# Ledger of designs, part 10: VH-VL binders against q8wwc4

Target 1, 195 residues: q8wwc4
Amino acid sequence: STEEKPQQHQKTKMIVLGFSNPINWVRTRIKAFLIWAYFDKEFSITEFSEGAKQAFAHVSKLLSQCKFDLLEELVAKEVLHALKEKVTSLPDNHKNALAANIDEIVFTSTGDISIYYDEKGRKFVNILMCFWYLTSANIPSETLRGASVFQVKLGNQNVETKQLLSASYEFQREFTQGVKPDWTIARIEHSKLLE

## First folded at step 17 (VH-VL)

Design e2
Fold by OpenDDE, fold request of step 21:
Structure e2 (fold): chain C 195 residues (1-195), chain A 118 residues (1-118), chain B 106 residues (1-106)
Amino acid sequence: as target 1 above (195 residues)
Amino acid sequence: QVQLVQSGAEVKKPGASVKVSCKASGYTFTSYYMHWVRQAPGQGLEWMGLINPSGGDTSNAEKFQGRVTMTRDTSTSTVYMELSSLRSEDTAVYYCARDYLEGYFDYWGQGTMVTVSS
Amino acid sequence: AIQLTQSPSSLSASVGDRVTITCRASRGISSFLAWYQQKPGKAPKLLIYDASSLESGVPSRFSGSGSGTDFTLTISSLQPEDFATYYCQQYDSYPTFGPGTKVDIK
């Protein structure tokens, strides 16, 4: 489920990639405020972000394994259909690079938050989350132009060369009263791998 | 200078209603949310709800749902909080508080003591 | 609801003392925490927002630190006017307050 609560603390050192646009940051905070104010008083952008990170790790792994059936309850049907075709056609190294380990997610940021009502008066919130994660997949540098390469030592493991990748997941939830409070992934993008 | 001036102390019987006013000055009234927070004697602070800058939307704590009504008069720069079906437990100092559009409160009214007694 | 606890509930200190008050959240709230000072018969006054940002006009002897679940308000050198009750407040979700910490004169 995309509403999985964070249980484990990030043990890996996060790489500081920079601060988000201050204006966007303020907008995000304001919109988060509006969400708990008018949609769900128990809503927490902090908790959501942690849950989103876990969901990203889980979903990305399933994608890498082409386990699309297991994603039917997590990803919008139309998105999943498109992903089946795209992911299946990827080379194995690219598929492997889709998988993000929770411990290798080095940065998470909140993108745009959209609050809207449909014609029937149903309330929706879309939250775009951006993730930066390390992968050991051997992807040609030509394909990943601009990606940074890092040498990472985790615990007592040997030094391993990893590449920094980014992904964007958009989470959607209907906040209409009486509707199950489930988040669904409405969009998935992996920079330079799955667009 | 920002000022929030609240109405005077009230004494009410159980079952009655009380309406507290908060007059704002010194800033753009229609740019900030207003919250209501109460404090029972010798107790902590309890959030009651908020009203948006235009006065068209409110959000109330579940505990007060159905009993609290918040209104806003732009012409007089005044926010009102009405609490109905008063109980002895509603005895408290009621504060209006301006938020910084983020959920914390930078300015507070002086408070209005509401006593509910038989 | 996010519950906040404070430690200690009360303390006695002397002028010039370093005072530290802790606020703990029942879950992670990032930096969405504010600190207030309240004197008897008065409304709360904002001291710190976003866990560590000092409100305008507040003396520099006040400082806030922490993130996630554990937060601290520090008064580097207690002044006579600082004897009051201090509250933490989270705004990651709908606002909730800590129970308060009373700082009394020793």
Scores: ipSAE 0.818, ipTM 0.921, lowest interface PAE 0.6, mean pLDDT 91
Fold by OpenDDE, fold request of step 21:
Structure e2 (fold): chain C 195 residues (1-195), chain A 118 residues (1-118), chain B 106 residues (1-106)
Amino acid sequence: as target 1 above (195 residues)
Amino acid sequence: QVQLVQSGAEVKKPGASVKVSCKASGYTFTSYYMHWVRQAPGQGLEWMGLINPSGGDTSNAEKFQGRVTMTRDTSTSTVYMELSSLRSEDTAVYYCARDYLEGYFDYWGQGTMVTVSS
Amino acid sequence: AIQLTQSPSSLSASVGDRVTITCRASRGISSFLAWYQQKPGKAPKLLIYDASSLESGVPSRFSGSGSGTDFTLTISSLQPEDFATYYCQQYDSYPTFGPGTKVDIK
């Protein structure tokens, strides 16, 4: 369940440099359209994204603290089980790096949206969200292999003192008639921290 | 040139049904969604619903659920909106509007005035 | 439902004037906002989409700005043909319209 908190006016000016795939952008818009058209007229990709960001911040913090029990209602059981093993074995600095502060999330992107029916005829929507956030955790550079798509400056702060990390969270909701409209996290990826 | 041409004005009694047509031309009819939007005299615009390019799926505003039926005929490039159980409050100009697949409307029909009076 | 408000509800202006109309959403809608012009007895005409993108064929004197909850339509120099009612419309969820702003000749 993703609790939607009121939009906090971010006072921090963020500069994001990078390129997104325009095709993916169009696809996302179309799929968002389809969701409010045929699944939930009150659905808003904007509102969802904000909620997802909050959920990411909250869940990532709990992960960093190894508070897995508190994630049972938020994260799919299978995913949580896998995460327990992976996260528990991480060094403390890596665990700390999992935690994203909401104010340090510098970029949020909607990835792929999928609509599917399971074998029982239940209707689901999955939305992949990608987050870029700054961490003060001291992670060896050797571990942080990979090109960041975006450069981020947060206000007047020097980003040289922080590391930019990315995470992907897939949110799932069942849209079958009579089912509670709760979003659950069906996949969690921290590509540089969790292999 | 894209054109949406709607049927003529209608006068109906309460409880009756009205069916408005919207004939499309100048573009690939089966590639776009069509929406219906109405406007009561001197009032704002109200979204009623949409129909997909194939005509197989519709989405109606909750307010009109059970009273509105949208259909389309590919052979004639025409979309239809039928509103049943008409009330005086249904007196309005009804517009068909083409969707650019994003939820805004780039082309509109000229509108069809529907008057519901006893 | 996402509610839209517009300000002012009506205004009087002269040809050549700069006109600014504001649209406010009840919640954040990113850039999923369109502006329409409607003349009496006519259907609405799309002016702006995605908050700031000018529709093809629309004069450059029209511009849109804003994101989140606050949006603005600007007519840099009002022309005689611009006297009309202007509506904002959000499409972040199912479509809803603002109440409209009537621009009358002074």
Scores: ipSAE 0.848, ipTM 0.936, lowest interface PAE 0.5, mean pLDDT 92
Fold by ESMFold2, fold request of step 21:
Structure e2 (fold): chain C 195 residues (1-195), chain A 118 residues (1-118), chain B 106 residues (1-106)
Amino acid sequence: as target 1 above (195 residues)
Amino acid sequence: QVQLVQSGAEVKKPGASVKVSCKASGYTFTSYYMHWVRQAPGQGLEWMGLINPSGGDTSNAEKFQGRVTMTRDTSTSTVYMELSSLRSEDTAVYYCARDYLEGYFDYWGQGTMVTVSS
Amino acid sequence: AIQLTQSPSSLSASVGDRVTITCRASRGISSFLAWYQQKPGKAPKLLIYDASSLESGVPSRFSGSGSGTDFTLTISSLQPEDFATYYCQQYDSYPTFGPGTKVDIK
């Protein structure tokens, strides 16, 4: 029948399996220290992580909408070129599942931080960021291994249930003297959606 | 156990240099970073820079670039901080402080008063 | 640069009182905050690291809390030896310190 009444109460009961590997946590703190100590005194892993979360929400939404021209200044050219065919080939429900609303990113973790020189002597820092987010996209839960591990307890209102998905975005900045201080996205992985 | 012992108080004229020492004992000297932090009389704390005693590499706060030089001697487990072109505003207690790759300081030297006056 | 403020700038309290000192960062610093105690003529002494972790050898009456921008140091039952100035310090980037809070025992 017709749903005329406003929603009385929405409770989301969720079991989140969010934890950091203790060895990775220690290594991340050491690497963050090394970046501000030797590369940029103003570098803050906290500020970076907040910006990376915003970038993930923005880029993932543009990907779901296939707005690849708007991604050219945010994502490495080689990565974007490979993504265009993969994303456009997805079913609409899988495309919709790519988008992460900022308010529904429930867990963020810092993965590996790499500090290195490339073959041309350019200095780089790569920071892998892992995001766990809720989606209302209509994806069969039995086909997602990650989703089956993170089954969400249904609340008092079972009408809208959400699935928990993960993505990994690798950010890269060149610290070579004289280069503009910009972060670009050098890798994008959406678990089980972009295999 | 862990101990950081600094050199004695110094009185200097404007334009001179001062070199403060900090001798470490009770731990593996090369496994911890050493920082320098100063405190003007009646004022708060100000970070000056750091040294990795293992390789001797340093990083200075921007305010002190070109005026501060940090060195170490691993055979005596001692770090040094030299501040050049002294001004009256450099009058402060100078502390060495130990850090295990985090940026906070678990042990501090007793402090060295440096007074800059004509 | 990450600026820290502290409140109050000074306070007086009696032995046995619970005292609370706050530190506010100009932007989020996660839990990268330390607290130090400094007595006149002495070097600072580390009390708390990572916002809430008690340094070894520090009395359990000291505790820290907070994350993001707002942090608190609490002394659950003030003792005569707690007369000192207390500083917060962030290490999310290069170290900066709060201006200090002086605690006087009535």
Scores: ipSAE 0.632, ipTM 0.860, lowest interface PAE 1.7, mean pLDDT 86
Fold by ESMFold2, look of step 17:
Structure e2 (fold): chain C 195 residues (1-195), chain A 118 residues (1-118), chain B 106 residues (1-106)
Amino acid sequence: as target 1 above (195 residues)
Amino acid sequence: QVQLVQSGAEVKKPGASVKVSCKASGYTFTSYYMHWVRQAPGQGLEWMGLINPSGGDTSNAEKFQGRVTMTRDTSTSTVYMELSSLRSEDTAVYYCARDYLEGYFDYWGQGTMVTVSS
Amino acid sequence: AIQLTQSPSSLSASVGDRVTITCRASRGISSFLAWYQQKPGKAPKLLIYDASSLESGVPSRFSGSGSGTDFTLTISSLQPEDFATYYCQQYDSYPTFGPGTKVDIK
């Protein structure tokens, strides 16, 4: 469950509105229908989105801890290779900012859904998930240029300042007959921390 | 004015097949998916499957896999559902229902009562 | 499979009463919920889609609310023609329906 304030909800809704317009939202719903209609009757975009949120929290924590060997089963090899160099070169406070606590993910949205066959006739679905999360990592505001700063009430009188960050994770699953139904992360982007 | 008009009531013996028709009018037949939903007497609603009238491709609920066949005739704007190896528990009203790629149904046929009795 | 329950299973109410019917999903379905009205011997009629959007031609006394797992259909002032059974239906995956709520006029 995420901790909420009116200011955080307004900022989150504003960011989501700028990222998820109504036309893209309608197209996402149609593509979700096509997945369950033709690929997997049990597929639920809602259930997937909740699982993706859990995966984001888990993977982002492992990335912040540089535990790349534990990510080999979850993240595509080429993506992990590129991320390893970028994450290792980050200052420790920037590494800490990668980690998203599940309770501090204030908003999750579905971006683009791609349904396609590759050149070998294999069937794929790619789902882009976008996450907004709060961090208390000690990062100078000028370094993150344009990052939002929020105050979060902890207990009755405790207030902490936190920054709102975003990340985009692209999940891929092969639906080809006879293939194990595994989702793997085919792309990871953390805005302003990893480029 | 959207209309879905289904064929008349049927009485069948166990082990037989039944074929129900659904004639569409008042809209572009190939732009909407057609689903079949049934309702046993005094019971709730149960989804059976769908057909895309444009290409004729279908997707069936697991429960009816191997027993249900859906077809269409674009020249008459008609969808057909055939249920084979009938059992007494297949006694129900069978509805066709229109869907625009969402999974909910804005128009329904009047229903076709199929009675399976010994 | 996403299972739906409805409460109450039946009720009796007078013309003019405010009627509420609830639908609960076995897991989160966002706002992928529709409500139907079915009169005896008739096909279901769509009332509400996307949990809260009123279908064209449906009287404004009908409204829907909810997201996630808990949803409500409200009839603000019951009319004689509202005697029917009401079903919720999810479409987050393959369609499943609630068991229905029968509304009888006293």
Scores: ipSAE 0.567, ipTM 0.835, lowest interface PAE 2.2, mean pLDDT 86

## First folded at step 18 (VH-VL)

Design f4
Fold by ESMFold2, look of step 20:
Structure f4 (fold): chain C 195 residues (1-195), chain A 118 residues (1-118), chain B 106 residues (1-106)
Amino acid sequence: as target 1 above (195 residues)
Amino acid sequence: QVQLVQSGAEVKKPGASVKVSCKASGYTFTSYYMHWVRQAPGQGLEWMGLINPSGGDTSNAEKFQGRVTMTRDTSTSTVYMELSSLRSEDTAVYYCARDYLEGYFDYWGQGTMVTVSS
Amino acid sequence: AIQLTQSPSSLSASVGDRVTITCRASQGISDFLAWYQQKPGKAPKLLIYDASSLESGVPSRFSGSGSGTDFTLTISSLQPEDFATYYCQQYDSYPTFGPGTKVDIK
């Protein structure tokens, strides 16, 4: 049986998940349940994941085009500041490799889900999403960790060479009462293209 | 072995309230969430909300917010659902249903018919 | 809210028949789907959870399949005790139920 800890309103045991040990016995499905049960009954981890895939395709394209002004509403300020210099310094073929076409995202997975309060009592959910996508950008194999080369048939006799890359985007939303319910990207990593 | 036994049928007038009980046995009461689901005559199933028996915290469907109150008594392993400001549309069988933090229900009470008529 | 539809709304079949019931969600719900059997005057009984996992004590003639938006409950060899209404339910967000499929035995 579970052991109940004393708390002001008997709510701390279920909602306060800042401790790694209590989080470790909770399945991913249970974390999704806790979000809709306590934060937003309309929340769906499946719908979020589809939206995150769309956001990844959009943001990665803007990033490859160095359209940082268009990213200011989508990406956390400090993350964007770090990315501007890294992306601008990339060779053009590496910049092109950042962009993920929605139709070429071949695998999406949900990583860690964090449900927590910060020191100010604000309520947060962080969801790490991992994406694998194909690119036809010409990238030397020795510069990428874990990259693979694939042959793609374009019709009955055509062959196109593509590479498989991965990226990880961490999404954050504040569920505090009175706060606009928007997701912000708090972390961006691309197959060591950005380190 | 797991059992959820609900209180008996109720007949109420519009504007009254009703309180339905659900007594659990055969498992650790505080380890499972309890939900309430209703079914109007000849109709499908409608989720009303949930209670965590461990702490007594609740989450109610928006349709019933302000009219439904859920409580529990851990010493008797019993949950209660009270629906106020009854209308004829509230005529239904009310079920308690057990859930292990998944959102689906492995055991159900036998149901309590609540009839609201003038 | 995630809406579920079921098809057919009712059917009649003979003992021994293979019966297939479908459930369709208004958006992707992965495999967050359960199936219930409800006999007249009784509470629903869980048959299938996570789209395809058979609940303990449920006969193996029941099976579930599907993912995303389209799901199927199959009864491989219908028995007289399978006369009931069958409901799907999603739990990707707050629970919603399909309208039910009534199975009558000829």
Scores: ipSAE 0.516, ipTM 0.817, lowest interface PAE 2.2, mean pLDDT 85
Fold by OpenDDE, look of step 18:
Structure f4 (fold): chain C 195 residues (1-195), chain A 118 residues (1-118), chain B 106 residues (1-106)
Amino acid sequence: as target 1 above (195 residues)
Amino acid sequence: QVQLVQSGAEVKKPGASVKVSCKASGYTFTSYYMHWVRQAPGQGLEWMGLINPSGGDTSNAEKFQGRVTMTRDTSTSTVYMELSSLRSEDTAVYYCARDYLEGYFDYWGQGTMVTVSS
Amino acid sequence: AIQLTQSPSSLSASVGDRVTITCRASQGISDFLAWYQQKPGKAPKLLIYDASSLESGVPSRFSGSGSGTDFTLTISSLQPEDFATYYCQQYDSYPTFGPGTKVDIK
């Protein structure tokens, strides 16, 4: 009786060498500090990032499915209108490539944080989040010049070729007194798919 | 060398106010945030609030809102913390602490003991 | 508010011992954690910032590790001057401190 040694699921540690500009990293931390100091003491950039990751996965899937009505409460109206036109015109394989599974998000980075006042005295905070995710969508390599192709062996499953894609989502919240504390998506960019 | 030197010990009655000073030296005073943290006898550390480098903006813990006032004098490189309506529970060592711009504290004052007793 | 807990609350050790103190956060705080040493009648002293970065002038026998919710301060070889109370502090949100761990001489 050859005791089949349990095949140790080699978790392929995908080392995403994200060139985080150290300066940007410091700036982000400082700005995050300013947010909890002067806008919302309960604000946590870590918690926000986790929520943003979930939101990205959810929104990107809805986009891929052209379910724009379900995005009306999550995405700014102007952005949604523009996306509707752009996404609808995409080939099916490109639409499929928009969808990010939460388990396939390999890296998340906080980009620039902006604090600004409008002409009416309303206070806003914008946080840019960058996501790197794997897609199984068959996108021609010519279209994705520079995208890294990774062979991901997940356990006993067949070696699946996945491409690494990036997306940027800008989250906005109004901090004016009396306004509902909801984050909305003010900008969506998918590199090489939605320019 | 960075130094934060605080004012001496205070004894106050309930209902009174106390103003603690923190004189900074050895660095650019107008480049760093200053925080106040207190510690009751035998207890842990409690954050009270912060003041920005210019002295124009403060952020206080909810527990102290309405009772604490932080000010800054650039000409003397001194930060002040005033706590009003003192109670016995306010008996503590009060520290000024310099912020490294990220929310942790690299330098501390020596502390000021404030005793509130009837 | 983000709550921090520490374990143990107190410990007794001898000179030369390896000492490990843990800090746990009520939620994920990434690496926004600092460690302080406080001696009786003195102000806290910064030891570690960003969970694992050693403050300038702090002996190399001190080290920090961890991310997310679980953090550890380690003293590789306890020295006579290391008998003190140690506090963790998070700064992912408004600052909060752990309850402290007292390290006494055995």
Scores: ipSAE 0.846, ipTM 0.938, lowest interface PAE 0.5, mean pLDDT 91

